# VHH binders against Mitochondrial amidoxime reducing component 2 (Mtarc2), part 40

Target 1, 303 residues: Mitochondrial amidoxime reducing component 2 (Mtarc2), of Mus musculus (Mouse) (q922q1)
Amino acid sequence: GTVAWRRTRPRRRRQLQQVGTVSKVWIYPIKSCKGVSVCETECTDMGLRCGKVRDRFWMVVKEDGHMVTARQEPRLVLVSITLENNYLTLEAPGMEQIVLPIKLPSSNKIHNCRLFGLDIKGRDCGDEVAQWFTNYLKTQAYRLVQFDTSMKGRTTKKLYPSESYLQNYEVAYPDCSPVHLISEASLVDLNTRLKKKVKMEYFRPNIVVSGCEAFEEDTWDELLIGDVEMKRVLSCPRCVLTTVDPDTGIIDRKEPLETLKSYRLCDPSVKSIYQSSPLFGMYFSVEKLGSLRVGDPVYRMVD
Below, E stands for the ipSAE of ESMFold2; O stands for the ipSAE of OpenDDE; V2 stands for 0.75 times the mean of E and O plus 0.25 times the DockQ between their complexes.

## First folded at step 18 (VHH; framework vhh_lunsekimig_d3)

Design gg4 (from ee5 with D58N; at its last fold request DockQ between E and O 0.83; V2 from the best seeds 0.00; counts 0 for: pae E 2.5 > 2)
Fold by OpenDDE, fold request of step 21:
Structure gg4 (fold): chain B 303 residues (1-303), chain A 121 residues (1-121)
Amino acid sequence: as target 1 above (303 residues)
Amino acid sequence: EVQLVESGGGVVQPGGSLRLSCAASGFTFSDYALYWYRQAAGIERELIATINSGGRTNYVDSVKGRFTISRDNSENTMYLQMNSLRAEDTGLYYCAAGTYDWETGNYFQYWGQGTLVTVSS
């Protein structure tokens, strides 16, 4: 039997084209709370990591396990987080500082939570922080939960049952994907259309890229940043959360969302995904794990 | 009122063919992803075919090459052409239409009542 040595076609050397530079990196330890600016981050299969803290691995839930976001509680965006080696420090207006351990005891209760219609687990962070959020928000009783990597994440099969061509990944409490990216130029473009200018913080990206044209990020399929390889998943459909002022916690419910709707709607062919939601920002999966830093060039990988 | 109504089910011999239809009303059909599910006796409902708003299709391995999902947006109808039917294809077939509400962040589906397909000698 002639073992036809299938000549492994030399992997066409992917050409790198610089398309920008990383200007900012944010991690959001607690979903809907304030981001933490970092100079460097690890990119894991489930999102960004800084030390022991992972992006959107914490979330506030109701007592019944339902997720609470800035859509319902806009003041969540005012909760600031300081990262320490073994602790998170939370601060909010009118509240005393609270310190939480990053690592929770295994004896802490695991809750069945619901995030965007999907079930996911979360370990309870304890009564003290639960009371803290309850006292801060003053609407109902809340709990803080943490995702554990031993738990099953939300899979792309569950997230996007009609979109089988998408990459296979899992996420904890991020909405759609491990990595969220926006260019500075896109924000500038948006702001030319707004009476009241908005900051990048309105959109809560993980990575901000400078040095490209407005919405050029929409064309990026595969990226190399630092030693991380990323692949496009979807555009980011925007919702009312973008109308929450990150400095005041006040929700406008109009801008910049209405302006975005005026010129950033999806193609009809993808309406089953995006519906009438405007598109601003890009979602990526991590194809090759690694690290990236502010100041790193952003390369498009082309065949 | 949202409605999905399946039709075309029946009894067929092994190797035979059936075409299922699902007529939709009460929503913007073209903006939804469409699904066919089936449920055999004593087995959990399984997704067998999908078609998104762009016309991209996907199939489970067990039906791949035999079944074809399609949509007619002008008629608000989706179809499942089933060829080379096997005994294991016997079950209740459901159509569904799904999309996202990004204001709430929820994926949701509308469901039909189902149509019975029996493959028997």
Scores: ipSAE 0.780, ipTM 0.892, lowest interface PAE 0.6, mean pLDDT 94
Fold by ESMFold2, look of step 18:
Order: structure tokens, then sequence, then C-alpha cells
Structure gg4 (fold): chain B 303 residues (1-303), chain A 121 residues (1-121)
């Protein structure tokens, strides 16, 4: 399914406050695998798209349809992807590259999958890539599945039963929302607190913003970037996945997560959402579709 | 051991009022979202009201303006004040408490056993 427009009523006046500049745009075609940096992207109601490739429209599953992430298989972060018009090319350490078509035959099996406690469908990408992932990860049989927009996504009401007042949207295989955003300044601040410095890639944002103060993005509700309008959903709670080194595929299990817990815990009024998970970055839904690019000013929209 | 115990159900006339209580133990009450669900005969259990850890509430349209959810964190108790009751409000009312486990990416809830509300002339 497709999420439509989320604005509830017209506004009489809107002011724009520039809060920064887009410094990086990332698309992660396969959940938990390495991201692809792009200079321009389309923003759909289900997330970022570059050409025929959509953010988190592919995921690795076990034979029974349960998702696999870098929490369980940290080496997934080392699977790199190159984009072509009709194909994805996958590379990983110790593996011959593999090429798979983006458009799959309609006759390929549709799996009933389980992701973030919810059921979702995925079309099997074929035995060749399934064997490739199985050989790479070595722990059991795996398959790759692809979402398409004719399938039902996971809705806001199913994702967040206690927050049913949030704007409506659907997602394919992203955890929580169509778009994830972090500022450069927030990472710089975090790194002043760490013995071993970390890269932005630990946090897997779609959009990185420069030119603001650390954690300013915590206050951003409605944004205009290029011709795209976005609205805040929730802060991004961080878990042990954040401790996977994107260059080595080694999971630390402690840092940077423990440091984040020392200064990024939520206000008590929202503990029912976040509990003891530290917050770093923001989730957004797409309210007005369009395009954005590296170098675009980021505006906060105010009444 | 987590426990949620509802009370306050009974028989009332249309237009009447009832106050349901849900006493909780075995978890940090103030850190959980709380819920009232109801189940009429032959119908799936439905969510009717929520209140988060900060007191923000939400209601389904059929009860909005008539029912009020509240929580008393000092007594580990949630309430549902039900006014202007209708025959269609008849059913078994359950309290629930829930939160997210971001390490596994799951939402989960604890459930009470239910208290019966009957609205009849």
Amino acid sequence: as target 1 above (303 residues)
Amino acid sequence: EVQLVESGGGVVQPGGSLRLSCAASGFTFSDYALYWYRQAAGIERELIATINSGGRTNYVDSVKGRFTISRDNSENTMYLQMNSLRAEDTGLYYCAAGTYDWETGNYFQYWGQGTLVTVSS
C-alpha cells in the first residue's frame, strides 16, 4: 500500500527558518547491508528512491520468513551494493560478486515474513542470491525477499498502538518510518565523548544535515528540503545494532551505545515509548512528495 | 510477576455512569502506556482508550467525550470513567499495559482478566 498526503488542514501563514544544509544522502536497498551515498533522491511516501532502487525494499530472511538483521548477523553491514538501471550488484568479503534483477517475475514465491513484531510480505529473489547469502553468513539457510508497492506495508497504527494520534503512513522494511535524519554536529558531539571515534554510518541515517548545533534536530517538527515536506514521527531509539563497526562487521555490544545512555535518555513523560534506549537522530514521514539533493537548504516550517 | 486486576464493572441503565479501576503490580507502572480494551459478544477485542507515561490520551470515536482514561502513578492504578452509557457499551472491559523492546524491535502488552459492564433498560 501507498501512503497519501498527511496535512490535516491549510495554514494561513508559514515561515521558513533555515536550520542547515543537506550534507549527505544515503539509501540502504537491503536492510542491514551497506548504504549507497547518492547526490539526489526522490522522496516517496514509503521512503527514499533513486531510480528503480528503493530504501529498504529488500531484506534477508530465514527459511521461515523471519527477518535477519545485523544484530544477529553483523557481517551483513559489509555487503556492498552498486546500483544499475535494472540490476543490483552485490559484493562481500570472500565472495564472488552476484548480480540480481530489480524486477522479479510475478511467479516468484511470496513469503509471509515477520518484521518488528508484524507480518509483512516479500517476493523471493531466487535461489542464486539465496545461496549467495547462505554461503556468506554460513549459519543457516537464508533467502532474499523484495517488497513491492502492491503489497500492504506496516501502518502507523500497527507500529505505534499507544501513539495512534501520529500521522498515517506505511513502511516496507524500514524499522519505523520512511526517513531517518541526523545532524553532523550531533555526531561531532558524541565523538568528543568516545575513546574510539565512530562514523555516521554506525547510525544509518538517510539524510545528514550540516550547519546546525548539536541535537538541534530534536526540536525539528516540520521540514522543507527541496520540494519535499516532512513531519517528525519519533526520536530514533538506539540498540546494540549501533555498536556494529561498518568497516569490519564486528559487533562491540557496548560502545557507542553505553556512552549514548549516559546523556541521551528520554524524558520520563515518554518512557512508555523509549524505556532506557538512548535517543540519537529523528524519524520523519513524507508529507509532500518530491526530490531533494545534497546541498539543499533545510528549512524548519513554522506557523 | 506482573498482575493487572480490573474492578468496578456492573449493571447500569442507559445514560448511567460507571468507574472502572485497574490495579497494577510487578513492573514500573509510571514507565508504561496503559490501555482499555472492550469485547462485546461475537466481536474481536477492540482498543478504546490509551494513556501514555506522560498523561497523553487517545480515544476511539465511539467513546470520545463520554469516557475518560486517567492514571494515578502513586497508587499504581488506572481508571476509566464511563458516562452517558449506551446499550452498545455492554461488554467485557480489559486493562492492559505495554511498552517497546527496542533491542528486539517488538511491542508487547500485559493483560488483565476483564470486568463485565452491562447496560440494559
Scores: ipSAE 0.457, ipTM 0.789, lowest interface PAE 2.2, mean pLDDT 90
ESMFold2 (binder alone), look of step 18: mean pLDDT 81; pTM 0.797
OpenDDE, look of step 18: ipSAE 0.070; ipTM 0.496
ESMFold2, look of step 19: ipSAE 0.447; ipTM 0.777
ESMFold2 (binder alone), look of step 19: mean pLDDT 81; pTM 0.796
OpenDDE, look of step 19: ipSAE 0.034; ipTM 0.408
ESMFold2, fold request of step 21: ipSAE 0.373, 0.353, 0.225; ipTM 0.730, 0.720, 0.648
ESMFold2 (binder alone), fold request of step 21: mean pLDDT 81, 81, 81; pTM 0.798, 0.795, 0.799
OpenDDE, fold request of step 21: ipSAE 0.757, 0.770; ipTM 0.881, 0.887

Design gg5 (from ee5 with Q109N; at its last look DockQ between E and O 0.01; V2 from the best seeds 0.00; counts 0 for: pae O 15.5 > 2, placed apart)
Fold by ESMFold2, look of step 18:
Formats: structure tokens, sequence, C-alpha cells
Structure gg5 (fold): chain B 303 residues (1-303), chain A 121 residues (1-121)
């Protein structure tokens, strides 16, 4: 047997308390590459989708299948993506654009890839885009791989083996969960503490919420947005990738991370989960599939 | 250099018991969550038991009540007591130790080479 994920929760009456409004929706087709702002999105059990393009269903790997991210290759954040019905168009500084078909030939090699110490499959996207990334990054040979929903993703138990209380879900190449959410107020607060202001794109959220107080999202457990119900997984721990400037591809290695460490460390009771990493934003799983859009009210669901 | 060395595997009859050990070195053992995985022929490795740094344990349904994970931080050793063994428990058993490396964003699992458990009549 193959493990399958399914929402089986019975329908119940829920009271709704509006906590804000969706101000931005981002999809990041290729892990570590630039996000695409969209007005409307489908929420699947494996993350956001716009048309045929899915959040973090592509990643750059070394020839041996180990992932590479903007931590190792900060210039990945400068690879911009245009969404098309059947194609992705990639652009990067100093490069001719390249067009990538979203539907790959079934005969393309399936790689055994390594992502955050876990095995996961990826279908090779072909030699043309592999050469493109290799020419762009210049440091070694790279390939692009694509996840297919018929492949086995990384499950909650593999991601968080000691946190048995977490709900079951599955992800392709996202770090830890299908959906990442931050409020604008939390960014505004952070920026009051920084010499050099940072943009939300440093943090790569899928959903940005306006109209709440700073860090209010830390307390949000179950949300209704549009047709979609989401449930909190964990806070998002931040690492040195947070210091990559999304406009320049230059990694600072200290800020905004050091400032976050000064006031965003976890409560001692959960230090085993987060260690010394500062927390900024929240991870969610999708409990009821559906659509959401910029401008939708964000509700807490109260029992 | 991190090392994890499993021992205690072997051939046992259905209903029998085995105790697996995992000796660890090269890292601060008490800081790590510890895991047992198993891999039957032709399938992917599956997590079967966990014990975190604070001693909290968890198990998959198929082994609950039959398997017990434990750790001895003074001896840098983790154990898996396997009772009421069944043919379906046959496989290669791996110990693993892991922590989320927040500096790199990786979830590191240090792995042993595995110890074979065969349950056969």
Amino acid sequence: as target 1 above (303 residues)
Amino acid sequence: EVQLVESGGGVVQPGGSLRLSCAASGFTFSDYALYWYRQAAGIERELIATINSGGRTDYVDSVKGRFTISRDNSENTMYLQMNSLRAEDTGLYYCAAGTYDWETGNYFNYWGQGTLVTVSS
C-alpha cells in the first residue's frame, strides 16, 4: 500500500470572525526563483495552483539529484517566470529567455532527488532548460525537475517525525507545508526595526493579509478564505535565505535575520521544534479545497 | 564524523522478539530526535517509531503495542524492542537521527546502514 491523503472532517457549524483581507497572492513555480503575483488561485491539498502552474512543483537540482536553493545560489531569486496556459517563460539577467512546456513527455527520466534530507521524485525537464540554468549559474551542471501529482510527496510524518499531533498532508517541493501566510502588519513592524527596509518577497509567502495587527497571524488556527479552509501547521522558522535581496540576488547573511532573532524567538516550551530560529509567518495545510482571490475577507473559524 | 551503527537483527519465528540497538557517535546525542525506519523488499523506507530529545514517543499503527522505542543518552544508544513479530515485519531496519538545521533550512537525517530482520517459519 501507498499512503493517500484525504480530508474526511465532518461538516459542522462554524462562527466566523473577520481578521483581515487578502492583499496579495504569490505562486512560486520554481523553488527559490521569483514569485508570480496572481489575482485568483485554486488551493489544492498540495498548495496553490493557477491554471496548470503549481506552487513549487519545479526545482533546480545538481546532477546527483540534490536540491539547490537560493542559499547556495542566491541568483536564483532573479529568475522571473511568466505564467502561460501550457508553458512557463523564464527570464534572468544576461540570459535569453527560455520557454518550458508544463506537460513533459512521459519518457523523460524520473530522478531520485534529495530535498531537505528526504527522498522525492522529479521528472527531468529536458536538456535545453538544464543547459540554461547551468549557463546562468556557471558553478556546475544543473538540471530542472518537475513534480507530478501521481508521484509520492513528502508527508507530515517524514517532515515532522516527532510532532505526531500535526494533521496529515503532503507536499512536493515546498519547504514544509502547502501554504505560507504573513500579514502586512508583521512586515511593517519588522521594518521599523531595520536600518535597511526589506520587502515581503524576502519571505516568500503565498498569501499576504492586510487589516490585522502585527503578528496576529501567530494565533490563527483555522481560516476560511473564499472557498478554502486552512489549518495551522507551525510557525515558519527563518534562516539565512531570508537575507537574500530579491531584487539583486545578493545574500547579506545577517539582516533581516539577526533583527528577527532579537524579538521573534520561540517560547522555551517549543524550542525542540524551532531551536534558535526566529519565527516569521505561519504554515498552513489545506483542509477544504477551493478558490481564493485578492480582496477576499480572511476569517478565523470559531467552534 | 557522524556514525550510526545498528545491531540486533536476525532471523526469528512469528510471534518472537528481537531487540535492535543503534550506537551513535560524532554528534551531541541528547539534542537529537531519533527514529527507526524499515524497508521491505520493493517498497520505500517507512517511518515506524520516533523518540524526541525529551523522551516523547510515537508509532505507526501497524507496530503500536508491539514495538517500543527507547534511548539511553548516557550510552549514546537508541533501542527498538520488537515483540509479537509477524512476517510483515520482515525488512531492513534503519536508525536515524535528525534535527532541523535552521541555518541551511535542511532537515538532516543521519542514517545507519541498516540491520536485517527476517520473520519466517
Scores: ipSAE 0.000, ipTM 0.189, lowest interface PAE 15.4, mean pLDDT 86
Fold by OpenDDE, look of step 18:
Structure gg5 (fold): chain B 303 residues (1-303), chain A 121 residues (1-121)
Amino acid sequence: as target 1 above (303 residues)
Amino acid sequence: EVQLVESGGGVVQPGGSLRLSCAASGFTFSDYALYWYRQAAGIERELIATINSGGRTDYVDSVKGRFTISRDNSENTMYLQMNSLRAEDTGLYYCAAGTYDWETGNYFNYWGQGTLVTVSS
């Protein structure tokens, strides 16, 4: 039997084309709270990591385990977070600071939580921080939970059951994907259409890219940043959360969302995915783990 | 049956030291935040020290630097080391254990009967 040595077609050397530069990196330790700007980040299969802190691995929940976001409690965006080696320090207007350990005891209770109709686990961060959030928001009793990597994340199959072509990944408490990217040029374009200008923080991206044209990020399929390889998942459908002022915690419920709806609606062919939500920003999954820094060139990988 | 039993109270001179103990039984001790309260005569009960399930401690300003709260999960016992005692520290000291019941959505506390601390010259 002639073992036909399948000549491994030389993997066509993928060509790299620079499309921009990383201008900003944000990690959001607690979902819906203020982002932390960082100069360098590790990109993991489940999202960005800075030291022991991972993007959106903490979440505020109601007593019944349901997720609370800035959609319901806009003032969450005013909670600032300072990263330390072993602790998170939380601050908010009118509150005393509270310090939380990043590592929780294994004895802390695990709760069943619910995000957008999907079940996920979370370890309780304790009564102290629960009371802190309760006192801050003053609407009802809340808890803070942390995702543990030993827990099962939300899979692509669960997130997008009708989209079988998507990459297989897991996320903790992010809405849709491990990495969220927006270009500066896209924001500039949006602001040309707004009476009241908005800053990038309204949209809560992980990575901001400069040096490209407006909405050029919509055309990026595979990216190399630093030593990280990313692959496009979906566009980011925007909701009322974009109308929360990150500096005041006031929700407008109109702008910039209405303006986005006027010119950034999806193609009818993908309406089943995005419905009536305007598109602003891109979701990526991490194909090759690594690190990236502010100032790194952003390359598109082209065949 | 849940029980919290305080011990170690007594009479001490100003500047003296006492160590209070709280022995717990009937519940999963390690899952609870633990508290020391005190009540002086004619005054409402006040929280003076906290230790959460993770071992983080907090104190009211009046006892900060003088009192130390600790826990031994292996022995189901909480302690309060009290140094540099003052007359104003006189009162009934209570230990408490608290947890949030996720199933019921209620916070509940267990309380001891208290131990008397008297600081008098």
Scores: ipSAE 0.000, ipTM 0.209, lowest interface PAE 15.5, mean pLDDT 90
ESMFold2 (binder alone), look of step 18: mean pLDDT 80; pTM 0.777

Design gg6 (from cc3 with E106T; at its last look DockQ between E and O 0.02; V2 from the best seeds 0.00; counts 0 for: pae O 13.6 > 2, placed apart)
Fold by ESMFold2, look of step 18:
Structure gg6 (fold): chain B 303 residues (1-303), chain A 121 residues (1-121)
Amino acid sequence: as target 1 above (303 residues)
Amino acid sequence: EVQLVESGGGVVQPGGSLRLSCAASGFTFSDYALYWYRQAAGIERELIARINSGGSTDYVDSVKGRFTISRDNSENTMYLQMNSLRAEDTGLYYCAAGTYDWETGTYFQYWGQGTLVTVSS
């Protein structure tokens, strides 16, 4: 792999090599819940944004502040979100819709939450939406929390304590990085190997790229898309969460994960990072802020 | 049952050399990143050297050029060759092995008990 502490940065004029075209852009306001497809987005240093709505700035937690994912509660993937004015409208099977303000009263409690073994804060979204999620999921009491940019996020050093070569960034509730990218060709290739085909939403990318070869994104280091420059962080290691059907909320526990394990395991030289987790898609940080849209050419930036 | 056992510590003169060993068991050694930390009296433990599963190494500035980390995957043993030792290298040296659990998304390390290195005239 490429180490950030070595000279890999541009030191002269850059040349652009087109590698594809943006075919889809997704934001996921609430972690594990249904994504929203958009035609254009702002890219901030903490991820994608449309208006006041930011990628993974909301999260469902247990009463004790520990996060809940679709592994524990697969039906979370069926919670859909409508963005209007300064409100979120949530809908789910068997539930009356609920509306909550994006801007929360400053008096709402700030919880100490736990996400992937790290502490992070979240402002309580109120009892009404907490009861809504509790009624929907039925297994225990749940709350919804919201991050804001005045709070301290999870930094690269906290996320990857032993990977000191990675560039600095921070995230709210995204798993690992501000931006997640997969090519359409990689999904097409995977589907040739599966008995039951899956769609891209199983993998929850922010950006989908067309017009390249399968797994070509594994080689992309620095990208220019629209106004935005992005830099590779790590490959995306996949776990059983990828077996949750985004249309039904049913967790398979085997596919597509077992098929991915058959041909997407890491090189032994990086086993200390990925172990036995198969790799599918790439994580990126945002190096130059700006906007991008569906239809934008995707360029590799080369020296 | 994971074990990391350091050995090779002792008393040496300034400018001298010492080789530390860390014998490991209870996990797939070749799949882990390995580390040496040191702890001087009254201060927090500090990372000084790392070697990943592929053999790539990193060092803090204070030991670059003097210390060499290495691993022998066939013997499940990591080493630290320490040359040109200085008084400020005195401390308790710990080995550690670390990796990520992507099922839970967490980082964790196993630790040894430490071996003492004293650099004095």
Scores: ipSAE 0.491, ipTM 0.786, lowest interface PAE 2.1, mean pLDDT 90
Fold by OpenDDE, look of step 18:
Structure gg6 (fold): chain B 303 residues (1-303), chain A 121 residues (1-121)
Amino acid sequence: as target 1 above (303 residues)
Amino acid sequence: EVQLVESGGGVVQPGGSLRLSCAASGFTFSDYALYWYRQAAGIERELIARINSGGSTDYVDSVKGRFTISRDNSENTMYLQMNSLRAEDTGLYYCAAGTYDWETGTYFQYWGQGTLVTVSS
């Protein structure tokens, strides 16, 4: 039997096609708290980094270690964060500002936390900030924890046990992936369908892209932005968190989620993944580490 | 003490295969991204393959389809399977393990001493 040596077609030089421009970059140091707009960011395997601050490496937890999000405490979205070289400054309505060191003592307690049914560790940020959150939210006792690189993150195998084809990556406290991207055009499209317009902050993306068509981001598999190469993971399934007003901290529980459900449901073939959640935004993993800036062109890598 | 020790280098004919190993000790191996670099004579050291802590791999174009990087966390060892070797693959091969230093906010790498790979007819 003549083993037909399939001539490996010379891998066509991947061509770069510009599909848009980076218009905004947000880092969310504390999960469910207000994002910080930045001009430049480093993209790491585990997400965005600005200086010593990493995206969603802090998280509010109950005393038993369970995660608290804006789903349960909508007012978390009103906590603003100022980045300094060695400190985070937190502010919230009716509260005095509190300053936290970015670097914690190694002697601080490590908690076993639970995030969406998965175990993950977090270092306690101390009693002062714990009391601050407790006083702010006024519902129960809370703690603030920090992830560090000595800890084991949540792997794709654990996050998506039924999806073996997904890239292997690790995350701290992000819901699903290291990088979340949404286009401006997609937001515009959504807003044409809403009585009350919503802003991008409702959806808490890391990267916002301008210059593309609505939902064009759904077609992007591999991206080059600045020096960073990204690979698509999944669409972002949306939940009730999208109904939290980022300016008031009031949860509507209906819009824009219901509107999204009306026209952005997944294909039946992938219902096992997304269920009844509407899709808005795309998750990416970082394939090549690097930096990107606001204003950088976004390239799609085509074969 | 942190140690990375490469092995498996040697002389091989063009078209041949080699498997490099890098044995690691002195740190939490599973938490590190792993790298293979090579340095040809008169040329700067270049990254040729990477595997992150989750097992995702990346290759430079020149070795893509020929080389495979892998890791065994249970043995604290990384591997580089090299197939279809070419003369241009000749060089010193270095393994590295990298992670972010949370205190400094910088990425750092541990390095091995290197193993020589010579591809010659």
Scores: ipSAE 0.000, ipTM 0.212, lowest interface PAE 13.6, mean pLDDT 91
ESMFold2 (binder alone), look of step 18: mean pLDDT 81; pTM 0.791

Design gg7 (from ee4 with R56S; at its last look DockQ between E and O 0.16; V2 from the best seeds 0.00; counts 0 for: pae E 3.8 > 2, placed apart)
Fold by OpenDDE, look of step 18:
Structure gg7 (fold): chain B 303 residues (1-303), chain A 121 residues (1-121)
Amino acid sequence: as target 1 above (303 residues)
Amino acid sequence: EVQLVESGGGVVQPGGSLRLSCAASGFTFSDYALYWYRQAAGIERELIATINSGGSTDYVDSVKGRFTISRDNSENTMYLQMNSLRAEDTGLYYCAAGTYDWETGQYFQYWGQGTLVTVSS
């Protein structure tokens, strides 16, 4: 039996090309609330982590379990979060601060929640914080839920059923992917077209990259940042949420979304995915877990 | 005008089978996730079966192995094959088509009027 020695083609050493530098990292513990700027983050399969706090693992819901975002309650963006070892401190205009434990008792109720038509579980954070959000928003009764890693996340197959080529990952309450990245240059470009300039917080990225050309991030397929390897998933389709002023909580419903629509529409070949939504930012999945820091070089992996 | 019209409901004996149909019109059927809901008397409407635009299916535990959801995009029709029917399956069955509007950031569903399924000896 001629053992055909399959000559393992030497894995061509992937060349690294620096394309930028990490200039900012944000974690959003509660979906639609203010981001927390961090200097260092772990990148997990389900998104960024800082200590015990994970990106978008908390979410405000109606009593029936339906997701509430800044699209419906723009004032959510005014809720600030302070990270502590064991606690989250929430603050908002006109409210007293509330402190929440990061770890919830297992006895807390688990809710069936719904995000964009998909079901997902969430553990109730208790009546106190529920009342806090209810009192703050003053529209209806709300609850705060937390995703537990023991729960099943939303899978790529469910998120993008028509896109079978996408890598498999799970997310808790992020809209689309574990990691969201935008370059500073892209924002600068956008702002050259706007009467009223917007800041990066309008777009709620996890990672901001400096030192690249505008929209160069659209061309990045595989990235190495720190010891984290990421792979492109999709462009970020933008919605009305981008028109919420992060400083005032006022929703404009026009800018910068209309401007983006004027020059950042997708290629017709992918219209089935993005429809009429303009594209701004890139979604990535984490292929190799690790950590990254502000100031880390961003490398593109090229074959 | 968007329309979803259920059909195929009726009275069936326990252990029997029934096939529901939902005919859709007025929207791009292939782009929507499709759902079957049911509502028993005095109980809240519950999701029982889902088929996404790619054809992947999901079921609630109570119907798993007994019910099959399918879609025919060429005919703009969704089906629910129900086998081994039980008394507890009695209720009004609704078809729904849902999609996410990225522009508005809202998920919306179109609904049928429902078809009654009665499982009775």
Scores: ipSAE 0.154, ipTM 0.552, lowest interface PAE 2.2, mean pLDDT 92
Fold by ESMFold2, look of step 18:
Structure gg7 (fold): chain B 303 residues (1-303), chain A 121 residues (1-121)
Amino acid sequence: as target 1 above (303 residues)
Amino acid sequence: EVQLVESGGGVVQPGGSLRLSCAASGFTFSDYALYWYRQAAGIERELIATINSGGSTDYVDSVKGRFTISRDNSENTMYLQMNSLRAEDTGLYYCAAGTYDWETGQYFQYWGQGTLVTVSS
């Protein structure tokens, strides 16, 4: 099918223009929780992977399966994750650490979850970690679920019914796309406009690029990084979750979002996609799988 | 109060034409993507045509070249021009308007009540 069709696509008119260098790579195993910086990663069609840990393959849900993010529970950003052998170790302020296996029994309950307008399944990670999150957040009963690739992913075409030209790809618990990218220059520019400076972790990118001009990534259609080829999906719309300080877990509810709204709103022709959400960073799909690392040159493919 | 009101349905013979209208009120029309769906008896409702806020259109294969979706943002009205009608086009035609709310992460749609198109001799 799709894999065979992609192998026949023409590439002979492409030229490479270096636009920067990979300066950071982040994986966020649990949605809304603290990221893990890595120096090298595999890039799969469902996002970044380091060993057995995959980007946003874990998610906190209510007992009815609806997702919980740092927008509702800002203190989630303070949950740190350490990978050791086949286990994740979670730590959070005021909590004893907890250890959970990455591989779960296939007999564990599978929840029907809802995330970003789409249904998706998740395997329950057990009562101990569920109680841990419930004790940490204190507002209601929570559970942790895990996706595995034997499950049906979220089909992104359903997120954008009026944009049927977008290629069909699947994601687990990321909002929209397998890979999220921002340049350092875009953050520097934003910070010149803010009274309280913010750091890149507010925006939760997978790949950070140095050595380009601010907002240059808005123009990048196809990229080559290491062995990996990526194709632009959409700009990344920002919401109030962007106002959660990753070091304190305090949600501002206004900045940096309001500043972004002053200069980063979409063209009226695409208001049906973005509405009034400001755009900061880019979403990519993966066209050629492979590996990439900090220090790799970033090329755009142009004619 | 959001309202979408379809009109222009009726009975036509095979090969005939109809023009459907969808009059909208209660929202900023130009900011929404617009849709036509159809539903035949015993079949799931099918998306057949789309037009985004910028005027770009798309169609399901079974209606390409025969149906044309358009929008008039100054009149808050969407249209479906249906030509070369076939018996298989018989059904209840719904207009819809939708947009994303990235704050909640949800896609919202408003629906009309439908207008019946019958292609029969």
Scores: ipSAE 0.219, ipTM 0.668, lowest interface PAE 3.8, mean pLDDT 87
ESMFold2 (binder alone), look of step 18: mean pLDDT 81; pTM 0.782

